# Ledger of designs, part 1: VH-VL binders against Ferredoxin-fold anticodon-binding domain-containing protein 1 (FDXACB1)

Every score and structure here is a prediction.

Target 1, 94 residues: Ferredoxin-fold anticodon-binding domain-containing protein 1 (FDXACB1), of Homo sapiens (Human) (q9brp7r531to624)
Amino acid sequence: LYPPCYVHDVSFWIDQKKGFDELEFHTVARAVSQDTIISIQFLSRFQHPKTQQVSLCYRLTYQTCDKALTQQQVASMQSQFRKEIQQHLYVIPR
Structure headers, positions and changes below count from the first letter of each chain, unless a header shows other numbers; antibody chains aren't numbered by Kabat.
ipSAE, averaged over its two directions, is called F for ESMFold2-Fast, E for ESMFold2 and O for OpenDDE. V2 adds 0.75 times the mean of E and O to 0.25 times the DockQ between the complexes of E and O.
[cut] marks letters that were taken out.
The coordinates of atoms that the task and the answers printed are left out; those that the model quotes come from them. Centres of patches stay.

## First folded at step 1 (VH-VL)

Design c01 (framework fv_cixutumumab)
Fold by ESMFold2-Fast, scan of step 1:
Structure c01 (fold): chain C 94 residues (1-94), chain A 125 residues (1-125), chain B 108 residues (1-108)
Amino acid sequence: as target 1 above (94 residues)
Amino acid sequence: EVQLVQSGAEVKKPGSSVKVSCKASGGTFSSYAISWVRQAPGQGLEWMGGIIPIFGTANYAQKFQGRVTITADKSTSTAYMELSSLRSEDTAVYYCARDLEYSSGWYDYYYMDVWGKGTTVTVSS
Amino acid sequence: SSELTQDPAVSVALGQTVRITCQGDSLRSYYATWYQQKPGQAPILVIYGKNNRPSGIPDRFSGSSSGNTASLTITGAQAEDEADYYCNSRDSSGNHLVFGGGTKLTVL
């Protein structure tokens, strides 16, 4: 009835001095995916015991009714998303 | 909680088009799909198509492809169904309905839990 | 032609059990939803999924599915249950919704 969905997880280290802006994270995700991301789910927070560095993991679900999204299209959007969050959110993808 | 309010009755000539509106009232417009279903006098229900407003893209039943256009305006929480090249056989009550998705194990279910009251469209010969 | 087939009419005596059936090959893969429609009114959702009732639907309504057949059962039919009942499911492609032709239930 509605097209298939694609699920991708993204994990990244945050800059604890600058903090993490979750609202901006959602904004970047929507912009890069041309609004094909229908959900963003927080999965986990991990703090490295020795370095004290913090990483976050989110699950992104892509879906659109326009035409079938291909894995290649979603992979391209996900790649661009990783690049954009590095620039706008001061995070380092894992 | 959610109500769907449809536009008023229309009388059209053969060959013209009709555009019916469906305004979501009292709820979140972008969190579900909107389906359009028609019913000719004395006949059964017929699914025409649906739209997910958040994406602005629609899916149409085979019979109506090329004649029906379903759109949504998120700023006014309104969905539209436009049917072109009208024939007398298009005389019917046209319903909009909120279409929800539910998955359980190996099955996906699509169900319409809230319906508009219907818009009567009469195509006179 | 319709991909989902329903008998056009069925009757039940007040207080008795009636089963309305819907048949089609797509029902082997997808469950049916059921709608009730009374004259001059919009349809009302009665059953969705395997056997889910929306809030406000009496527990005398239940759904079941076996092979290519889906059934709506009304246990202890009441006068207010007199209506047309439609099954709805995906077509064989899985891409569109289709309705059965409807069954008129008369409560005697």
Scores: ipSAE 0.000, ipTM 0.570, lowest interface PAE 19.5, mean pLDDT 82

Design c03 (from c01 with heavy chain L100S E101P S103Y S104D G105S W106S Y107G D108Y Y109E; framework fv_cixutumumab)
Fold by ESMFold2-Fast, scan of step 1:
Structure c03 (fold): chain C 94 residues (1-94), chain A 125 residues (1-125), chain B 108 residues (1-108)
Amino acid sequence: as target 1 above (94 residues)
Amino acid sequence: EVQLVQSGAEVKKPGSSVKVSCKASGGTFSSYAISWVRQAPGQGLEWMGGIIPIFGTANYAQKFQGRVTITADKSTSTAYMELSSLRSEDTAVYYCARDSPYYDSSGYEYYMDVWGKGTTVTVSS
Amino acid sequence: SSELTQDPAVSVALGQTVRITCQGDSLRSYYATWYQQKPGQAPILVIYGKNNRPSGIPDRFSGSSSGNTASLTITGAQAEDEADYYCNSRDSSGNHLVFGGGTKLTVL
């Protein structure tokens, strides 16, 4: 019918002193997914009432027509993505 | 949130072609597929085909292969369905619908979560 | 002779449970999706991915599947549930979508 499509949400705590670079977030997503992420949507912002820490949540959609894309491959890419954003964006996945 | 706005009713002569439009408003167009479904008076729903706008790749039901062309214009968030060589049997309401993905450990599927209001096409002399 | 078979009509008394069935060999491999359609209106999604409800669909609606059969169950039918119900899934090739013939539900 259509190529397989996989949706994953990611949430993480940001470093409010350094800020969050959304453009870099998109760049990292494109790189780790081998350009199979076709959509990134901002879902929500949460601020912890006691700690004042801020977390963001995004929805990532993976799909490609060029090759078979399996759930296992997407899980691997998503895991790598969570690792890369820690290194590049000063965020802590949750 | 997302709405699909379809073009207005059409009256066509046998042997002509009709092109129906479906414009996405209020949300993301490119990350979903768009299906076209028709319903003849008093009859059931019939899937005609669909397209993934970001790839430009269309898939057609066997019955309509060769007569239907589904296209998308990402710049205007609009999908089109053109049906040629019209016959009286093509008189129907034509719906566009957004195909949303669902996946789990068993695989993936698409389901139509947002529907246009339909475009009535009447084929008569 | 269609890929997905539904009974054309079913009736249920107000407040009682009704099951609408859809049969086809492709249902052994693919989930059924269910749509409700009222006269003069576009269909609306009721159940997807075996037993998921979209926002706004009452919890009296549920889905199930076993073998080549998918079922839509309405527990405690209400007058507003009177409508045509269509199942939808992939054909045997997996490359196209096909609808069942539809079931007209009358709430007595």
Scores: ipSAE 0.230, ipTM 0.792, lowest interface PAE 4.1, mean pLDDT 89

Design c05 (framework fv_cixutumumab)
Fold by ESMFold2-Fast, scan of step 1:
Formats: structure tokens, sequence, C-alpha cells
Structure c05 (fold): chain C 94 residues (1-94), chain A 124 residues (1-124), chain B 108 residues (1-108)
């Protein structure tokens, strides 16, 4: 039987003084998910016309055949991921 | 114990391309990023780029952008680095290394397991 | 000049303390990682994340950082410590890795 697949989107404002470290973003995702994230897809970039603030949106897909994954476990990992990227990447999750 | 095994030495003509392989054994390939670092004779280390096999996403140093392609085949636990339009100054030892991020907050990427290197000679 | 600057060479007497430095603006934001390389060999990791040692690296190796400078200190240098030492960190964008030019350590 095929292992369950879970999809979650994450959106956040970046700190333009510090820049956005996409490599670190991927590394944090792998660590927090215990390597169950199999895909990260960039969805969109938005720049506010007046403030020039930039927001990014990514789609993360969770799946593994190595261990059982529940919706609750994935939700917990996604919540932790949002907290970790806020501290590691100086972003503000939306 | 994780080991990275690289393909053998290559001798290439200027203008050609070279593709070096790096096979991971003894550990989980897709759970780590793989970096490529080169060293010309008598020169220092130079980071070329890396790939995160789980996501298929590669990142390249500016100097090599447009000329280097880094790929991974998760089914064979093998990463590849292809360098095109070879010049004599591309003569170097090419290393693959496993890349890990450990420090929380201040973030340092480090390479804890290295392949033994692949010598690429570009000659007329 | 390189984004991370190291002195090309340094010497230390057997049993004495030596400090190898790495300078660059990105070090204000990111810690340096240090690698040792002996002739004909691949580099080995000696310090990561400011001052962490991998298993197998002797206690005599330590790291520190202040402002735009990172340092690798070897206390009680031994003959086998003779090697090239490279610092490594993220560039100013944070998206790429860059190496210092390397420092050749001679143990007298």
Amino acid sequence: as target 1 above (94 residues)
Amino acid sequence: EVQLVQSGAEVKKPGSSVKVSCKASGGTFSSYAISWVRQAPGQGLEWMGGIIPIFGTANYAQKFQGRVTITADKSTSTAYMELSSLRSEDTAVYYCARETYVEYGSGTYYMDVWGKGTTVTVSS
Amino acid sequence: SSELTQDPAVSVALGQTVRITCQGDSLRSYYATWYQQKPGQAPILVIYGKNNRPSGIPDRFSGSSSGNTASLTITGAQAEDEADYYCNSRDSSGNHLVFGGGTKLTVL
C-alpha cells in the first residue's frame, strides 16, 4: 500500500536587510521533518508596492515509507518548521 | 559509517565537458546535502555548489553559474557534477562532501564526510 | 581579494600555541568552519559552529569568533598538526559557501 502523502503551504515575510537563505530554508525543513519532506515547491513571490516588503510562499510535501506518518505528526512538524524558520531565517510567518 | 566514493581520473580536451560522480554508501543519501569543492594544483579550496537530493534543488557559486550542473539520482545514491566548456584553468581535484547544518540560530553549514577526490586534467 | 582572508603561512614551535585567523564581513553574521588538509589528502573537518569538535579531533583544537574575525587555536602544537588550514563560511548573501585562501602551518 502507498504511504500517505501530506501537503502544507507556508508563507512568510522576509527580512530584506538580512536576505533570504533558501539553502538554509531547505536544511531546516529536512531537519524538522526528520527527512519526511520529499518536495519543496516555490509557489509565489509578492512585493508590497508601498513598503517594498517581500513575501514568499512554498509548498511542502511530506511522505515516507520508512515509518508511519499521521496527519497529527505532520501538523506538529509543520508547526515546528514555522517556528524554526522564524528564528533561523529572520522571517515572519503568515 | 558513511563513505563517498568518486569516479576515476579524467583527461579532457579544452571545450569539452566532464561529469564526475559521487556515490554514497553506509548511510542515508537523501537525508543530507552534497557539496562539490575543487582545488587547482597548489591552490586553495573553492566551493562550486551543492544539491539537496530530497528536493532536487541545486545551488551554485556565482563563478560557476551557467557552466556547472549538479544533479542527484536518489535510486543509486549518486550525486553528479558536470562542468562544461572546459579550460586549462579547470585542471583540479574535484571533491564531493556531505553538507550538514547543526548550529541553531547562527547557522554553520559544514562538510563532515569527504570523497577522496577526482583529478580532472584539461590539456591540448 | 577573497571574501574571507587568511594569512598564507604561520609557524609555531613544537608544544607552543598558535592562532590562525580568518577575516570577512560575513563572519559578523555566520560562524566559520575549519578544515585541515595534508598533502595528497582530502580535507578533514576540525571545528564547526564556532567551537564544536567532531569525534576524533583532539582537545588542543578550539575555535572562537569576534566581530568580523574567526580564529582557530591549537594549544600545544604537535608535529602531526603541520598542514594547510581553511576557514569556510557563508558569503554576504548567505546563499553560498566561500573558503578562505588557506594558511600553511609549519611546526618547527
Scores: ipSAE 0.000, ipTM 0.573, lowest interface PAE 16.9, mean pLDDT 83

Design c07 (framework fv_cixutumumab)
Fold by ESMFold2-Fast, scan of step 1:
Structure c07 (fold): chain C 94 residues (1-94), chain A 124 residues (1-124), chain B 108 residues (1-108)
Amino acid sequence: as target 1 above (94 residues)
Amino acid sequence: EVQLVQSGAEVKKPGSSVKVSCKASGGTFSSYAISWVRQAPGQGLEWMGGIIPIFGTANYAQKFQGRVTITADKSTSTAYMELSSLRSEDTAVYYCARDTVEYSYGDYYYMDVWGKGTTVTVSS
Amino acid sequence: SSELTQDPAVSVALGQTVRITCQGDSLRSYYATWYQQKPGQAPILVIYGKNNRPSGIPDRFSGSSSGNTASLTITGAQAEDEADYYCNSRDSSGNHLVFGGGTKLTVL
């Protein structure tokens, strides 16, 4: 009855001087996933105690009734998403 | 998929130093921390320290302060652990491991990929 | 003096449930991570965070924490689970990692 949903977390170090553009992050997520991401949830912020560098963690949920999504397809989209945010948002994926 | 490949076994004399290497292959090196953990024969695991290559900063367990130096070379994706003033008690297997941090309400580190270990024997 | 305390040995009968515990004041603030080590091998990660399993770790492994205690539970122990189990967490300063002394699990 219900199409399967797939959940993937992404974590990355941000450039605190340039800041983090959450709108662009959402735009890249939608483009890479071809709009199969139905939610993006902020999970947490971590600050390294010694360097003060900050990383963020987001949870992405993939689901669609129109497209037969497999775990492999979602994993590929997630991998591409990590690469794209590195180029567009001045972040370093973990 | 990331693998950590460590340098070969070493036999050293007391008072000398040893430098063990840990090369990351397949995947990303600089986005993770690398920890060094040792285990003396028949004993438990002991954390020595770690480094975050992108920041160039190392953190050492208090027991090893002044004797251990952990470095990383991003161009070769290799981390190093050098232990000086060797004693017989430093005879152990030395592991490198890739650290990541949990980002839920409590932040903490965990080691998800381990090298096979480097045996270091200190004897006269 | 160890910041994280584990019993050195525990036994379980094949197919039964065993609980391995780790105690320390830092566990009030930080979750424990659990590693399995078999003779002559490097450790492998079995539980991280409150109760997360890496890919390839059987669902019979679970983690829990309460107060100053973290626990690794194996529900329906198998022969291949015979190994040393180590807990790991931050020290009281939050700046260093510390291991428990390890628990040798024997599957009878």
Scores: ipSAE 0.000, ipTM 0.572, lowest interface PAE 14.8, mean pLDDT 82

Design c08 (framework fv_cixutumumab)
Fold by ESMFold2-Fast, scan of step 1:
Structure c08 (fold): chain C 94 residues (1-94), chain A 124 residues (1-124), chain B 108 residues (1-108)
Amino acid sequence: as target 1 above (94 residues)
Amino acid sequence: EVQLVQSGAEVKKPGSSVKVSCKASGGTFSSYAISWVRQAPGQGLEWMGGIIPIFGTANYAQKFQGRVTITADKSTSTAYMELSSLRSEDTAVYYCAREPLGYTWDSDYYMDVWGKGTTVTVSS
Amino acid sequence: SSELTQDPAVSVALGQTVRITCQGDSLRSYYATWYQQKPGQAPILVIYGKNNRPSGIPDRFSGSSSGNTASLTITGAQAEDEADYYCNSRDSSGNHLVFGGGTKLTVL
């Protein structure tokens, strides 16, 4: 049987003074998911017209061939990922 | 009380490498980053790099990029710093220090607990 | 060359107020932390996040920040405050930490 595939989006405000490190973002995603994330896709960039603050949105796809992933396991990893990027990449989740 | 316990003093020859360890005693690395800071005799503090063990990612000061490797073993709460291609200028006390992980972009970057230091002497 | 500049030495009379300064462009974006180091010892954290003190640090120590300058103030200096003081912050990229050159405080 084909392993199930799960898709989750994450969006967050970046710190424009510190910048955003996309390589670190990918590394955090890999670490949190134990390498079950098979793709990360940039979806959009939004800049607030008044505050000029910038948010980014990415799509994460989870899948593994070793064991079946449950929706609950993926939800847990996604929740942890939102927390880890807040701590590591100096971003504020939307 | 959390302590960072470092490995003992090392005497190395030019061109060799050294690997220093830093073990958390009485606590864990899970909510902290670990930085490595050195101090040559009579000189100031110099940040070499750090790692966030829960993410497995290391970040290095530009001066040391290519010569330093920082790793961590979460299961033993131990961080490592390996410096290669040693020169006499690398003679220093090497400290590890922990940094609490912040929740927002405006989180402070401070080292609240320091190891006692590991003396590394590079001589022929 | 250092991104954070400190005067190499300052002196203060016992019981008087002294200010140690740290200057750099990154301080416009990031607060400085301050460390005290006595001979033969590892540094200890004195001030973080502009003006927060860790447990065990006397209230005579305070921090301030304005523009590209951060300051550590000791109000009513004591003999045991004689030490080297280092400021620390993120560099302009935000990715690396940098230390100031250190200030040796002598309490007369």
Scores: ipSAE 0.000, ipTM 0.583, lowest interface PAE 14.6, mean pLDDT 83

Design c09 (framework fv_cixutumumab)
Fold by ESMFold2-Fast, scan of step 1:
Structure c09 (fold): chain C 94 residues (1-94), chain A 124 residues (1-124), chain B 108 residues (1-108)
Amino acid sequence: as target 1 above (94 residues)
Amino acid sequence: EVQLVQSGAEVKKPGSSVKVSCKASGGTFSSYAISWVRQAPGQGLEWMGGIIPMFGTTNYAQKFQGRVTITADKSTSTAYMELSSLRSEDTAVYYCARDYEGSWYPEYYYMDVWGKGTTVTVSS
Amino acid sequence: SSELTQDPAVSVALGQTVRITCQGDSLRDYYATWYQQKPGQAPILVIYGENNRPSGIPDRFSGSSSGNTASLTITGAQAEDEADYYCNSRDSSGYHLVFGGGTKLTVL
């Protein structure tokens, strides 16, 4: 009755010289997931106090009733998403 | 420069709840986190938790988990701290403070702007 | 106060140097921030990120860290420096903030 829902967290170090474009992050998420990501929640910002490196953590929720959505499909989308954000947002997944 | 304006003193009965507000004046919440810190009479400072208003992300100290709720209204640049099931030992001055944890860029963990504090007395 | 330990009181003679210490295992990984608080007032940021001073803080205030210890040094203490001083840092998880118990500085 209720479509299956899949939750994945993604954490990554940002490039402080190039900055982080959150709008582009959302755009990439929508494109890679074929609009099956219904929620993107910011969870935390961690700054290493001695190195000053910054990492961000987001929670992504996948759900759709328009097509079959399996754990394997979501895992593949999440893997592609990690690749795309490295290329487009200059981040390093952690 | 920005200042944090807190709501007025409260007198509450044991078992009730209190909700304290903290409004940014002369600036915005968009790049900052807001922490809540309390101080009982004659005692030290105690961090309760914080929020990053831009994203609604909260972080609570273990001691207050389940009893404190921190929220923010971005449209009014106001953060709130609600403490439930009040006890006499919750009598304290409650401060809100701005820190850079909400920024996307490298910055030290510190609270540079503090509200003047809201006195909450739990009695009778 | 259990994660970050400060001596409850310290005294210094006018014009002399005093060091206030903060000790805890998390200080090996995270810098301490220092706040000054006078009676009836909100705390004021004095030192952050080991040894950075906000605008308006006199240069007689400095910070240092070594191992599990952070220190606030006041070189040439003045009467107006009489106050409570609190260290603040991350807990061992890095996600929560914790304050030291505070040190009451008396300027003699």
Scores: ipSAE 0.006, ipTM 0.595, lowest interface PAE 12.8, mean pLDDT 83

Design c10 (from c09 with heavy chain D99G Y100P E101T G102Y S103E W104D Y105F P106W E107S Y108G; framework fv_cixutumumab)
Fold by ESMFold2-Fast, scan of step 1:
Structure c10 (fold): chain C 94 residues (1-94), chain A 124 residues (1-124), chain B 108 residues (1-108)
Amino acid sequence: as target 1 above (94 residues)
Amino acid sequence: EVQLVQSGAEVKKPGSSVKVSCKASGGTFSSYAISWVRQAPGQGLEWMGGIIPMFGTTNYAQKFQGRVTITADKSTSTAYMELSSLRSEDTAVYYCARGPTYEDFWSGYYMDVWGKGTTVTVSS
Amino acid sequence: SSELTQDPAVSVALGQTVRITCQGDSLRDYYATWYQQKPGQAPILVIYGENNRPSGIPDRFSGSSSGNTASLTITGAQAEDEADYYCNSRDSSGYHLVFGGGTKLTVL
């Protein structure tokens, strides 16, 4: 019937010299979640007034009827996602 | 059906390095994670680390940080595990294993296809 | 020192039910996966995601969990079930995999 929906936010500092690859961010999210992420929403951009460092915040929504999806699985995928974006996108999680 | 084929047995001297290969045949290689697990004679299973070939992303057990390097060559559908600074305690059977289908590999969910193992003996 | 604890050995009579347990605080947050290993062979996945069986695994194998404990149950044990059984899950950090010490099952 109506599959459960799980929402998680992620925020991180970007490397402005290298830039932020939003397409790779979406690709990593899809791969880590086995395509269970149905929505990625940009929430905010913050720039530190002194350091000029930029932080981005995104909301991820997990949902699927194709497999057994539990809160435990989503927590695991979200933890893996945070780790993978550090390695692939030159970002520092907040 | 995917099969994992590992390289042959190795005999190494203390202080050297060993590089074991794991070739996937049949199915899609890059869409699955590959993990490395070892087993010393008469002992239990010990997870060393893994790689997601599509991204080149690696994750290593703390015990092996700095000594293990896991890599993948997508063009040959082959994953590698290199262990450096070998000592007698590294004598073991080294397995590669594939995961996941529907579970998060890095969370300990599962490894569904295993290689037959590569025996590495460290002796002088 | 493993974060997952298993008893080293257990016995069961042919045709009877046996339960193999795995204990660790990380099991409060993460499911255990179970592997069977026979002498000279690679491990075989028997249970994942609490109580899912891969194709080819007999229905006599089932899994369950409660609190910090995960269990593998074999209902109507057969001679071919004699093997070592390992549980596997995340460590307390949630970033690494850890195995239990293994349980040797003897079918009498």
Scores: ipSAE 0.000, ipTM 0.583, lowest interface PAE 13.7, mean pLDDT 83

Design c11 (from c09 with heavy chain D99E Y100S E101I G102V S103G W104A Y105T P106D E107Y; framework fv_cixutumumab)
Fold by ESMFold2-Fast, scan of step 1:
Structure c11 (fold): chain C 94 residues (1-94), chain A 124 residues (1-124), chain B 108 residues (1-108)
Amino acid sequence: as target 1 above (94 residues)
Amino acid sequence: EVQLVQSGAEVKKPGSSVKVSCKASGGTFSSYAISWVRQAPGQGLEWMGGIIPMFGTTNYAQKFQGRVTITADKSTSTAYMELSSLRSEDTAVYYCARESIVGATDYYYYMDVWGKGTTVTVSS
Amino acid sequence: SSELTQDPAVSVALGQTVRITCQGDSLRDYYATWYQQKPGQAPILVIYGENNRPSGIPDRFSGSSSGNTASLTITGAQAEDEADYYCNSRDSSGYHLVFGGGTKLTVL
């Protein structure tokens, strides 16, 4: 009855000199998923005690009523999303 | 092996616009970023902007903001650079170049495949 | 003005070592990439990510970085190395690419 729902977490090291553009992160997520991402939730911020490097973690939920999403389609979108944020937001995925 | 094929030379009037194309041959560029770089006669290289064709995300150099528009048609693996309000100082060779995504967070640092260039001459 | 500065010209004798430098504050945060351009040709990538060579680039080319300075070194210069060399990196915002003014290398 309910359309399939897929949840994927993404975590990455940010570039502290450039900062992190959360609005652009949301824009990229919407574009890569063809608007099938229905929520983006911030989960945590971690700062490594020795290196002082900062990592962020977000949860992405994929769902649509218009078409059944497959695991393969979502995995492909999530992989592309990881590549896009690396290229555009100056982050290194964990 | 991917090659970037650019459109032919253009002669334009001051105040007009020019649109240059850059097509991936022997593969696609949907998972790469494409930069546009120009070079006026006897001058150095100047970065104008770039696009990630898969998503249409663009980034423009401050000097060209408002005059340059970079677009992509992912179905044909073709990127476009349109420059408006042309002046004589826009006379240059315009290059497209692919930015490698291997290593990813520094893809803006290196352009590994370059087109052969398109000469644009702006004259009265 | 340009954020990355290069000397306009440098000369080296055949078989000798030459160092081409690029200076700018953004180089404290970002590595330089180096491109070679011969007359009438498109640029080609010679060094990226400080000291990585693409396939096909001879091992006589190397890169280094210290503080606000990046350097391209050619050990045992050959006649075919005569060209313009450009450094490229990010601007201080980290969002835009900028080129140095280019250095014309003459091999004597």
Scores: ipSAE 0.005, ipTM 0.587, lowest interface PAE 14.8, mean pLDDT 82

Design c12 (from c09 with heavy chain Y100L E101G G102Y S103D W104I Y105L P106T E107G; framework fv_cixutumumab)
Fold by ESMFold2-Fast, scan of step 1:
Structure c12 (fold): chain C 94 residues (1-94), chain A 124 residues (1-124), chain B 108 residues (1-108)
Amino acid sequence: as target 1 above (94 residues)
Amino acid sequence: EVQLVQSGAEVKKPGSSVKVSCKASGGTFSSYAISWVRQAPGQGLEWMGGIIPMFGTTNYAQKFQGRVTITADKSTSTAYMELSSLRSEDTAVYYCARDLGYDILTGYYYMDVWGKGTTVTVSS
Amino acid sequence: SSELTQDPAVSVALGQTVRITCQGDSLRDYYATWYQQKPGQAPILVIYGENNRPSGIPDRFSGSSSGNTASLTITGAQAEDEADYYCNSRDSSGYHLVFGGGTKLTVL
């Protein structure tokens, strides 16, 4: 009855000199997913005790009302999203 | 740019175990998954399993469950595949490959960079 | 008992079009990935996510899917395309990868 919903987490190390642009992160997520990402939740910030490198973790929820999204379509979008954030946000996916 | 370098050929006796290494260079080791695929002489490709080093998550093909162990050492950017209770039918070339479609929920997707393979011969 | 079935061999004349097929129920839910392997070499990724080509793969290679069947099409086959071709996808659980048995392409 209801469209299927897929939840995926993404974690990445940020470049502390360039900073992290969360608005651009949201823009890339929606563009890559063709607006099927309906929710982006910040989950955690982790700082490595020795290297002092910072990673962020977000939860993404995929859903569309018009037709069923397949696990495969979402997997492809999630993989592409990890690649795009490296290019646009200078982050390293975990 | 990313390169996978595998350990050298092994000759083992039935009942022993073998541990093949796969050292990654270039890119960030924790940003991708590593899959292990084997190929017996004159036969097709067979996926054994994989690991997502960042999370330590492993997945094994049912055929190998109980005798394959895949591990990763992030400090040396090296993945390992250990196969125990070796039989003659385990004679094969063992490949490691980088999987860029990894995700905790979706798992493995496609392998774009492959090691050159490690020949393992099991004979009495 | 492979979950993905391929014909073991196919032939094509130089310059002609050939279609290599992969069949399995999981293909209704998951796209196929295609690998090319030449004797003594590791496999090379040719198509992923139904019809995406990695950098360096000629545009004569394309992928498609319909129902429980995925296809790799080579339009205008060249001598260098002679190789074994493997389809790869997920098993019925969606959590493990499984390969087809491979198709040996001979370019006449």
Scores: ipSAE 0.000, ipTM 0.580, lowest interface PAE 15.3, mean pLDDT 83

Design c13 (from c09 with heavy chain D99S Y100E E101Y G102T S103V W104Y Y105S P106D E107T Y108W; framework fv_cixutumumab)
Fold by ESMFold2-Fast, scan of step 1:
Structure c13 (fold): chain C 94 residues (1-94), chain A 124 residues (1-124), chain B 108 residues (1-108)
Amino acid sequence: as target 1 above (94 residues)
Amino acid sequence: EVQLVQSGAEVKKPGSSVKVSCKASGGTFSSYAISWVRQAPGQGLEWMGGIIPMFGTTNYAQKFQGRVTITADKSTSTAYMELSSLRSEDTAVYYCARSEYTVYSDTWYYMDVWGKGTTVTVSS
Amino acid sequence: SSELTQDPAVSVALGQTVRITCQGDSLRDYYATWYQQKPGQAPILVIYGENNRPSGIPDRFSGSSSGNTASLTITGAQAEDEADYYCNSRDSSGYHLVFGGGTKLTVL
């Protein structure tokens, strides 16, 4: 009755000069996942004590009732998402 | 084997516009950025801007802001660069180039595949 | 005027080592990428991400960086290495790419 849920966390270093655009992050997630991401949760912020660089961690939940979602499809979308945020948001995935 | 095929040479009058095309073959067009770089005769390379075709997101160098428009057509795997209000100083070879994505890269816009260039001559 | 500065010309004897340098404040935050260009040809990527070589680039090419300076080193220069070399990185805003002025390498 309930379609399967797939949970993936993503962590990345933000670009100190550009900052982080959370609205664009959501836009990229929606596009890459073909609207199968139903939840994006902020988990944590870490600042390196020496370099002062900041990393963010988000939890993404994939689920759809429209078609079968496989682990392989979600893994492929998550991999593409990591590539797209590097280019679109100028972040470095951890 | 990814290749970028550019449109042919153009001769333009000052004040006109030019639109150069760059067609990608092989590889996944929507998964990488396309940059435009020009080179005036005897001069160095100059980055004009780029586009991420997946999102239509553009990024223009300050010098060209307001004169350059970069677009992409995902259905034909073609990127375009249009430069308006042409001056004699715009005489150059215009290159398109592909940028690879890597999770570990600190230089997301390195350009690994280049087109052969399109010569644009602006003269009276 | 340029955010990335290169010497206009450098010479090296066949078989010897040459270092081409690129200097700019953005190099403290971002790695340099290096391109080789021969007359009448499009540029070719030779080094990216500090010291990565694309497939087909000879192992005599290497990159390094320290502070605001990036360097391209050619160990045992060959005649075919004669070309213009451009460094590339981000401008001070981090938003745009910028090229150095280029260094013409002559192999004697």
Scores: ipSAE 0.000, ipTM 0.577, lowest interface PAE 15.1, mean pLDDT 83

